# Designs tried in a protein design chat: VH-VL binders against ADP-ribosylation factor GTPase-activating protein AGD1 (AGD1). Part 24

Target 1, 225 residues: ADP-ribosylation factor GTPase-activating protein AGD1 (AGD1), of Arabidopsis thaliana (Mouse-ear cress) (q9fit8r1to225)
Amino acid sequence: MHFAKLDDSPMFRQQMQSMEESAELLRLRCLRFYKGCRKYTEGLGEGYDADIGFVNALESFGGGHNDPVCVAFGGPVMTKFTIALREIGTYKEVLRSQVEHMLSDRLLQFVNGDVHEVKEARKRFDKATITYDQAREKYLSLRKSTRLDVAATIEEDLHSARTTFEQARFHLVSALSNAESKKRFEFLEAVSGTMDAHLRFFKQGYELLHQMEPFINQVLAYAHQ
Key: E = the ipSAE of ESMFold2; O = the ipSAE of OpenDDE; V2 = 0.75 times the mean of E and O plus 0.25 times the DockQ between their complexes.

## First folded at step 7 (VH-VL; framework fv_recaticimab)

Design r75 (from r60 with heavy chain G31D K59N Y101W, light chain S99D T100Y; at its last look DockQ between E and O 0.32; V2 from the best seeds 0.00; counts 0 for: pae O 4.8 > 2)
Fold by OpenDDE, look of step 7:
Structure r75 (fold): chain C 225 residues (1-225), chain A 122 residues (1-122), chain B 112 residues (1-112)
Amino acid sequence: as target 1 above (225 residues)
Amino acid sequence: QVQLVQSGAEVKKPGASVKVSCKASGYTFTDYYMHWVRQAPGQGLEWMGYINPNSGGTNYHQNFKDRVTMTRDTSISTAYMELSRLRSDDTAVYYCARVPWYYDSSGWFDPWGQGTTVTVSS
Amino acid sequence: DIVMSQSPSSLSASVGDRVTITCKSSQSVLYSYNNKNYLAWYQQKPGKSPKLLIYWASTRESGVPDRFSGSGSGTDFTLTISSLQPEDFATYYCQQYYDYPTFGQGTKLEIK
């Protein structure tokens, strides 16, 4: 949502509040999604460990030895397979890292950075608003009989309060705009990047294992002799 | 005493431009927004826009944004409203008015200028 | 834009009469933060500029006679002249400043 009007008014302030509420809702969604992402990356890590365990077991069974028994068992092919699986494991680690960096970290940054900034800006704005209102009331209470020095002080206070108020308003608007911009672009980029990372993972794995196809056929041919 | 004094009546042809001035006195010119409101003969009041004399920032009503230009000269506490590509329906009394609510872009109007009659006729 | 609707568009009355003019906004002009109604009333005499009568819906401007009073909240507002005087025959306008300013269409008060 773009601010069509940036001038201070009740309507403008209501719009800011609406945007803040939207940002808060998004924050909650991001936290839930982050939790899911963490579980996923943890699972990938655990999966990697399990994969290595499998590779080690396979090597112990028939891979890595050039004795006649192992050779007869298809040892050389098993060795190629274990090497490939280890390589795929590295791809999985890359995927895990990419998800963590491209998605999880960005979600956290949005929650702990961008939305947090909005909340802090709101606090400042609220404080400044109160001060400004008080200063205005004092100014309006001035009478013609009021001492000039007193009037001058009240006027100066009003100017100071207004400046602070405008700064606070600007910061809040900026923070909201930033959060909104990330909503539109940052998450899309993160998700699309994550999709690409998955595609790359499966493509690399497929290509690597596809190279094993001739050896698989060879072993099968031998087994059927 | 706070006063807004506007320039004199104007008679223009369709397609021409008119520039109305509003000289402020009795208060700090840059501390208050200057608004412009027009009133067609026998009609109501129509808000045109405002200028922040301090920054020079303007905000125009959508109906006028392509034809109106509001400016100010702080050295002489004078605001200007220029309306271009005049049409017959632009015939009206044009008012400048100060928003007394301090530093707010929108508020009540006090005081008003005496008004400037602009007549657009072929 | 917030639309302001006044009623009636014209009114005939006699000196000494109690007169009531109403103004309705298309949306609330009450600001919850300060609990103020962002509404003003003006008087305009022929050939003259509008004169502020009431702001914040019910606050009378300095110099305005006591017979003028504003009331209402939210979307419904009323200007009341308790006892009409000869100098009160004019057109009256309501105006909201909750957003960019908009005016009612006006109420012309004429002599009966």
Scores: ipSAE 0.281, ipTM 0.702, lowest interface PAE 2.0, mean pLDDT 91
Fold by ESMFold2, look of step 8:
Structure r75 (fold): chain C 225 residues (1-225), chain A 122 residues (1-122), chain B 112 residues (1-112)
Amino acid sequence: as target 1 above (225 residues)
Amino acid sequence: QVQLVQSGAEVKKPGASVKVSCKASGYTFTDYYMHWVRQAPGQGLEWMGYINPNSGGTNYHQNFKDRVTMTRDTSISTAYMELSRLRSDDTAVYYCARVPWYYDSSGWFDPWGQGTTVTVSS
Amino acid sequence: DIVMSQSPSSLSASVGDRVTITCKSSQSVLYSYNNKNYLAWYQQKPGKSPKLLIYWASTRESGVPDRFSGSGSGTDFTLTISSLQPEDFATYYCQQYYDYPTFGQGTKLEIK
């Protein structure tokens, strides 16, 4: 938070408004990003469903023992292939879940939580500002002839309005600072985390298939006879 | 009656310092910001800074920030402005002035002190 | 700093004349939340401290004659004396308080 001065003033309030405008622009960008993330994770889910369908078809193709095609493929060979392909499918579902948790949920929390808090804090600040200004106008209008009990009430109301105003001002500044902090660092962490999730997905897939390579070569060698 | 009474005229040499006092009466001293404004002979008004007499917090115009110190003594409702390393172009009338808008650093000025003439001569 | 420019720098007029003094700010001094212009006018007689005439651009201070009026909004402001009196010989300043206070250079009003 980079304010030109600490005391309340029209210029300080303009600085707060500038931060609010930046938060709203970021909210709109987060909504667009969230839509892209949902489309991507839905695609991964559909891809998982397709993987299961492919594996089921492969199992069915190899199931008839007396069929020459099924004899050539062999039951144990088909089982090893279908088990490996199912595991790769589960890695894809893990990736989908990780992207949802790391990006989609965080983007939505920023939009619905953090920016909403800024809006509510602004409403309380505006109400407190009006009450405080009205109390100050009443005090400014006091005359020396004003009854002491009326003057005391106006002064007490002024003190109360100032306290409420300062609390509302602090709350709005705090809400803006919280939103700004999340903007600066939390989104970089979330994007970096999704890249790491993709790395893990491909690494697991590679390691599984690489482990299968001697078996694949053995089967291919048999098929050449 | 709301009133600001300043200390008397001063004559100083270049390089010296001056401390002007401003005693407030007729209102709650700690509830209103106090500003300092100067006026060189035949010239307009130049804002120097303010003090929050409740907290003692200050804000100085950039042109004076390294030479001015504003303080207060709440027990005697008095604000002070000290200007150091005086130059001949610091010759001016120095005013204290209250912002009458409750606990606000920005505002119009009412009342003004009577002014303190500071003369800086070789 | 918000620069305040007054016009004219000096003015000579007769008792009974209508006098206008203008003041322009380098940026708007209208605060949108309370819809108030953060602008004041002062009268200063020789050897005396400034005296408040107008605040919020158009609100007359208590005890100021109603021949003094302020108008304008945003960046352009006017002080009007509707019927000039002999005691109105003085220098007049505008001041903004939207940010750190700044003053116009002054308008010296001389009675013919």
Scores: ipSAE 0.467, ipTM 0.779, lowest interface PAE 2.6, mean pLDDT 88
ESMFold2, look of step 7: ipSAE 0.037; ipTM 0.582
ESMFold2 (binder alone), look of step 7: mean pLDDT 94; pTM 0.950
ESMFold2 (binder alone), look of step 8: mean pLDDT 94; pTM 0.952
OpenDDE, look of step 8: ipSAE 0.021; ipTM 0.517

## First folded at step 8 (VH-VL; framework fv_recaticimab)

Design r76 (from r75 with heavy chain W101Y Y102W; at its last look DockQ between E and O 0.01; V2 from the best seeds 0.00; counts 0 for: pae E 10.6 > 2, placed apart)
Fold by ESMFold2, look of step 8:
Structure r76 (fold): chain C 225 residues (1-225), chain A 122 residues (1-122), chain B 112 residues (1-112)
Amino acid sequence: as target 1 above (225 residues)
Amino acid sequence: QVQLVQSGAEVKKPGASVKVSCKASGYTFTDYYMHWVRQAPGQGLEWMGYINPNSGGTNYHQNFKDRVTMTRDTSISTAYMELSRLRSDDTAVYYCARVPYWYDSSGWFDPWGQGTTVTVSS
Amino acid sequence: DIVMSQSPSSLSASVGDRVTITCKSSQSVLYSYNNKNYLAWYQQKPGKSPKLLIYWASTRESGVPDRFSGSGSGTDFTLTISSLQPEDFATYYCQQYYDYPTFGQGTKLEIK
């Protein structure tokens, strides 16, 4: 919403306050969501570490050319299993990175940038309001007998303070409008992208294991002899 | 337990530089803004600036803007403040202090580091 | 910068006394959208870093004795110690965090 044409009125100030309250509530929800995202991506990283540990154990179990287990299974069998398991781990790390980039970073940027700018803009507006009120008070105290050079300085200060006040008001309105527009579209895009990343992750895993199904069945049939 | 541990006391000559370290523990270093505040002997507290340890972004008080540099090393959870072109009136205790509010540059300070005494004398 | 003025600059008192310290800001530190006063109080003993007592003008930090209380709004704030103890002799600072942090000049509380 564009406030640049609006008068400074009680209704206008109430509208700004309502938008500020909405932005702060969203900030708190974003922080909680960000903590959940961080815990989730840390879990994916730990899952990757566990995948690697499992693959290492499998390779060690089949290690050593003098060992009857290694000879019975052979290098190609173990290699196919360990390659597939490592690829699944790689897909998991890609998912972790995508969630971090598309969602976690966006949540942090909104909190760190957009909501922060609203607070900074409000502080500048409050300061400019005080300066303007003080300059108006000095101007209204002018007497006909006031020295011309003093009166000219007071009038110049009033003009400067008014200009700064209007600039600060416009900046605050702009920051509020920016934060409001971002919550509707940017977060929908980020969440949708995160879901697409999960879809791709499961597709890759399915395709890998599906291609290996004939080999898995062959090995199972051999093991049951 | 949340702790901030600063580097030891330093004695410098006018015109030199000093770099004070502040090592954080007991919390996620990159999630909270770090500020620097100094206190001249027998005087009150003077805010110098802050760093966002996640992005490395800084904001300095006008009185220090041309002489202070704040940095961090996220791999060891450590913030740094470097003050150059030292003068005798830079003699003070320098504190790091955390804003305990998640990812907000504005707030009260808890905890404070133990302080680093910097003495500037010829 | 928001100027913080404390009164008195020093104070002599006896154990058991009730003391008050005032802090005035040059600008309101009440943020209108959340109705919070962006003001904190600290205690500093010689050779030590400041210790947080009060934030949001009236909320005691965990572990701070209930003889410490904060009050006020906008530009005028007070810290009250209801029954002074030997460990309370220190220097006290107010701090605003509405804008770039600024501190009062301090109030030194001495034994009488």
Scores: ipSAE 0.000, ipTM 0.567, lowest interface PAE 10.6, mean pLDDT 84
Fold by OpenDDE, look of step 8:
Structure r76 (fold): chain C 225 residues (1-225), chain A 122 residues (1-122), chain B 112 residues (1-112)
Amino acid sequence: as target 1 above (225 residues)
Amino acid sequence: QVQLVQSGAEVKKPGASVKVSCKASGYTFTDYYMHWVRQAPGQGLEWMGYINPNSGGTNYHQNFKDRVTMTRDTSISTAYMELSRLRSDDTAVYYCARVPYWYDSSGWFDPWGQGTTVTVSS
Amino acid sequence: DIVMSQSPSSLSASVGDRVTITCKSSQSVLYSYNNKNYLAWYQQKPGKSPKLLIYWASTRESGVPDRFSGSGSGTDFTLTISSLQPEDFATYYCQQYYDYPTFGQGTKLEIK
């Protein structure tokens, strides 16, 4: 939602409220998504550990040995494979880091920063509104018989309250606009970046393993002799 | 006494511009929004826009956004409304009107200026 | 924009009559925060500026005779003249200020 009107009116205030509600809904979605992202990155880390475990097991079996027995059952190819898998592991770590920084951190920043600012601005605005309303009421109570000094004080207070109110309104609008801007650009960038990170991960892994294809075929051919 | 006094009647040709003034007295000029409303002969009231005399901020009705300019001179408590590219259908009485509800951009109007008749004819 | 619709567009009445003019808004002009209706009524005589009669839907402006009263809430409003006087023959307008100001089309009150 975008502000169509910025004038202080009931309609304007209703629009602000609507935008705030939308921001709150988005906050909830971001939190849920953040939780998912965190679980995913944790899984990537665990996966990395499992991968290393597998590599170590494979090395112990034959990939790290240069004895005749290991050579006979494809030791050299296994070594190449373990090297490749370790490299892929590094790619996985990069992916994990990218997801964390490009997506998870941004989601969290939106929740704890941008939306939080909206909420704080709202509190200030509400307070200022009350004060302003009270000042108005006092001013309305002025009569021709009211002492000039009293009237002057009341008028000054009204002016001060107005200034505070206007500042609070401005800050709230600014906070809302900022949140809206993040919605439009920040998330798109984060998501697109995350997709690209995944693509790169799989591309790198594929290319690396593809280099082994001739060796795999060779070993297979030998095994079938 | 709160009073708004507008400039005199204007006769303009199509395509010309007209600038109407509204001098305020009897209150703090910068504390209240000034609105402009026009009324074609035999027709109803049409809101044109407003100015915040303190900041100079303006808001125009969409129908006038590209042709109307509202300004003020705080030193003489005077608001101005300029309408450009005049057409025959711009013939109307133009009113300035104060919003007495303190510092609100929108409200009821009191008082009104006496009105300025603008006639657009070839 | 909030559209204001008045009814009737014109009416004829005699001195002493009770007159009722209605105004309907396309959306509610009741503000929940202060529970006020952002509606005003004006009287306009030929060749003269509009004169404020009622604001906040039911608050009579100072100097306005008691025979004028405003009522209603939300989207439906009424201006009532309890006993029409000769000086009351004029055009009446409702206006909302919940949003940017908009006026009803007017109601011309003529002598029968």
Scores: ipSAE 0.408, ipTM 0.733, lowest interface PAE 1.4, mean pLDDT 91
ESMFold2 (binder alone), look of step 8: mean pLDDT 94; pTM 0.951

Design r77 (from r75 with light chain P101L; at its last look DockQ between E and O 0.48; V2 from the best seeds 0.00; counts 0 for: pae E 9.1 > 2)
Fold by OpenDDE, look of step 8:
Structure r77 (fold): chain C 225 residues (1-225), chain A 122 residues (1-122), chain B 112 residues (1-112)
Amino acid sequence: as target 1 above (225 residues)
Amino acid sequence: QVQLVQSGAEVKKPGASVKVSCKASGYTFTDYYMHWVRQAPGQGLEWMGYINPNSGGTNYHQNFKDRVTMTRDTSISTAYMELSRLRSDDTAVYYCARVPWYYDSSGWFDPWGQGTTVTVSS
Amino acid sequence: DIVMSQSPSSLSASVGDRVTITCKSSQSVLYSYNNKNYLAWYQQKPGKSPKLLIYWASTRESGVPDRFSGSGSGTDFTLTISSLQPEDFATYYCQQYYDYLTFGQGTKLEIK
C-alpha cells in the first residue's frame, strides 16, 4: 500500500487528496496522449489507403500486365514491387492495430476505469463522512436525561454510519492504490510494446524490400546502358 | 465509570521484552482506539502508537516500528503493548490512553491508565 | 512529525497570579474541513497520569475549572490560568493530533 499513514487524521485525508490530485493530473496527460495516439492511428489508416492507391496505380501502369511494352519498361519488377507493397500494407495495419490495443485502449481504460473509480469512491467517501460526522455529533450531544430508547437509536445510527464510513474509506484507498500501481506497470508495458511494434514493422518491411534489391540493381543496370 | 487499569511494574534486563496490559471497563472496548504513550523519568510524553480494538489494526510511531507490538483481547477488554530488545533508555512509565473522539484514531486522550513503570537495568 | 514547542519550560508563580503558557506547532494544526484546531492541553501532577484540560484548542473538558482557558489557532496556542490556585502547580503539556500525535516538552509550574 502506498499510504504511509493509515489513520483517520487530517493528514491522512490530505494524503488521499494529494494522491487524487496526482491521479487527476495523470488523467489529463493520458487524455492528451490518447488524442495524439488516435491521430496517429488514423494517419496510419489513411497512409494504408494511400499506399493501396499507389499500388493500384502502379499496377495499372505496368505491374499487372504481361505485354511486350510493359515488359520493356520493367513490368515484372513492378509486379514484384506491388506485391511487396501490399504485404507491407498488411504490416502497417498490424502496427495500427497494435498501437490501438497496446496503447490507446489502455490509456482510455485508465481514464474511464481506474481514475473514474477513484472519483466515484471519493464521492461516496465524502457522503459517508458527512453522515458519520452528523451521527457522531448527535451521539455526543446525548444527556443523562435522554430517554434510553432515543439514546439507543442514536447509538445504532452511529455504528451504522461508522461502518459505512469505514467501507467508503477502504474503497477509496483501494482505488487510489490501484491507480498508483497501474501508473508504474501498465504504461511502461504499453510504451515498450508500442516501441517493439514499430521495430517489427520496419524490420519486416526492410526484409521484404531487401529481397528485391537484386532486381532493382538489374533494372538500374539496364537503364544505365 | 470509565477506567483503564494497567499491569504492575516491570524490571527487565537489556535485550529482554516486556508486555504491559491495559484492561478497560465502563465503556464499549471496541468503540475506541487505544493508544500507548511513555514518559521517561523527568522527561516529556512520547507517543508510541495505537491499536483499533475492533479490527486489530495498528499504527506505530516510526521510532518503535520494529520493536513494538500492540495487541488486544476483546473478550476481556484488554489491550497489550509489547516492547522487545529493551535498552536502558526504554526505562519509563508506559501509559495506555483512550481516544475520546468517538471511533477516530486521532484525538486527545481521556482517560489515561495509571501507568506501568518499566525499568531496564543490567 | 509535527514538532510542538512549548514555552516556557518552567515558571514560578504565586497563588492568585495570572499564568500563560504558549505552544507553537511546526505546521498548522487547523483543519480546513471542520475549521477546528487539533490541539489539546493536559495537566500532570507528580506521580500521576496526565489529565485532559482542553481539546480543540479552546474547549474545556467537563469538570475543569473555568480559570483554565485555551486560545489560539493555526500554529500558535496559549493556555491561560486566570487566577492560580494551590492545586494548579503541576506540569502542563500541549498535544497535537492533526498528524499522528506529538507533545510539547512540557511546562513545569512551580510555586514561588
Scores: ipSAE 0.611, ipTM 0.810, lowest interface PAE 0.9, mean pLDDT 92
Fold by ESMFold2, look of step 8:
Structure r77 (fold): chain C 225 residues (1-225), chain A 122 residues (1-122), chain B 112 residues (1-112)
Amino acid sequence: as target 1 above (225 residues)
Amino acid sequence: QVQLVQSGAEVKKPGASVKVSCKASGYTFTDYYMHWVRQAPGQGLEWMGYINPNSGGTNYHQNFKDRVTMTRDTSISTAYMELSRLRSDDTAVYYCARVPWYYDSSGWFDPWGQGTTVTVSS
Amino acid sequence: DIVMSQSPSSLSASVGDRVTITCKSSQSVLYSYNNKNYLAWYQQKPGKSPKLLIYWASTRESGVPDRFSGSGSGTDFTLTISSLQPEDFATYYCQQYYDYLTFGQGTKLEIK
């Protein structure tokens, strides 16, 4: 999870590479999850469209009654029913939007943002490592007879290469730590948030229809008389 | 000539502390990590830890973490290793050794100090 | 810790003999990125500090006679003395510097 040692070593570098492979596997799983979420929110949107169509049909059916008794009860009954059904439809659109924002967008950001940064940090680290290895080899090849100006240049190049290497190493460690720690907990929060969004959706729908129940019973009693 | 010269032999009682010095010459002391390695009589080499002479930062092997302290004095290019709460099985030759790579905590050792014999006897 | 195991623990040989000493690590000390084995060999004579012979598993240090050679990769390494000389009486150690630093237990070479 976290780097236990920050000293550079072949073991430490392999640890970094192992974390990179774990991040890539997580990216693939996030993509599959994102596609599932996308399909679900599309279904909710289609469901909303169907809800509106149903309400429109019900409104059209209720129009044109000339019977005074049917007109009296048909108007208020149809209005209450169509208002309630439209409100339930809006709850579904809110749910669709919440799932998209809370989960789908976050999954996509991890794939496009955080994993990309890890890959770019790795490229910079690899280049810095090659430069440092080359500078180290030149330094180790110095002889006592080497000209002072040539030796000074080689030492300056080694110092610069070491500094760049350490900066790139720290950046890669930071990118890996950010991806590993932040996104694992962020996903748990996002999934829990979508469950809460579903709870609120069904609760709102239930409360609306439950408050309609006495009215429904009254209309049924009239229709059966 | 690049060399490491250590302090002389010491005889200690159990429970005491010992502080071994290692004076560097012939190179820039602060540019290279210094390590400490010990060798019990008739036994092999045991790595104890290192110090970054520039920052004073240290890293100790877990077997010594609670008893060893490594320090340095950059004004005289000297590293120190102090081992406390000595036991009879701490009787050994203690070496300082340099990693000859610019500012790198890992590598082979060149040169080694001449060694400091520490005898712990009741 | 990476454990370094040397074999044999001691051996006797005559001047002119070919001698091999093996060193086995509990984990690979080959770093795939740079393709280097993080392994060194030292010679230690009685009363003296260790002397570097070989680094990167096979590269001889300056001033080391060419009768000393190192070979191997990953977990299995050998030090070979192709024609043993009287001054080669010593104890030999391998050392990994892949993760922290660990020494083999040593191989004592006695000239008979």
Scores: ipSAE 0.011, ipTM 0.563, lowest interface PAE 9.1, mean pLDDT 85
ESMFold2 (binder alone), look of step 8: mean pLDDT 93; pTM 0.922

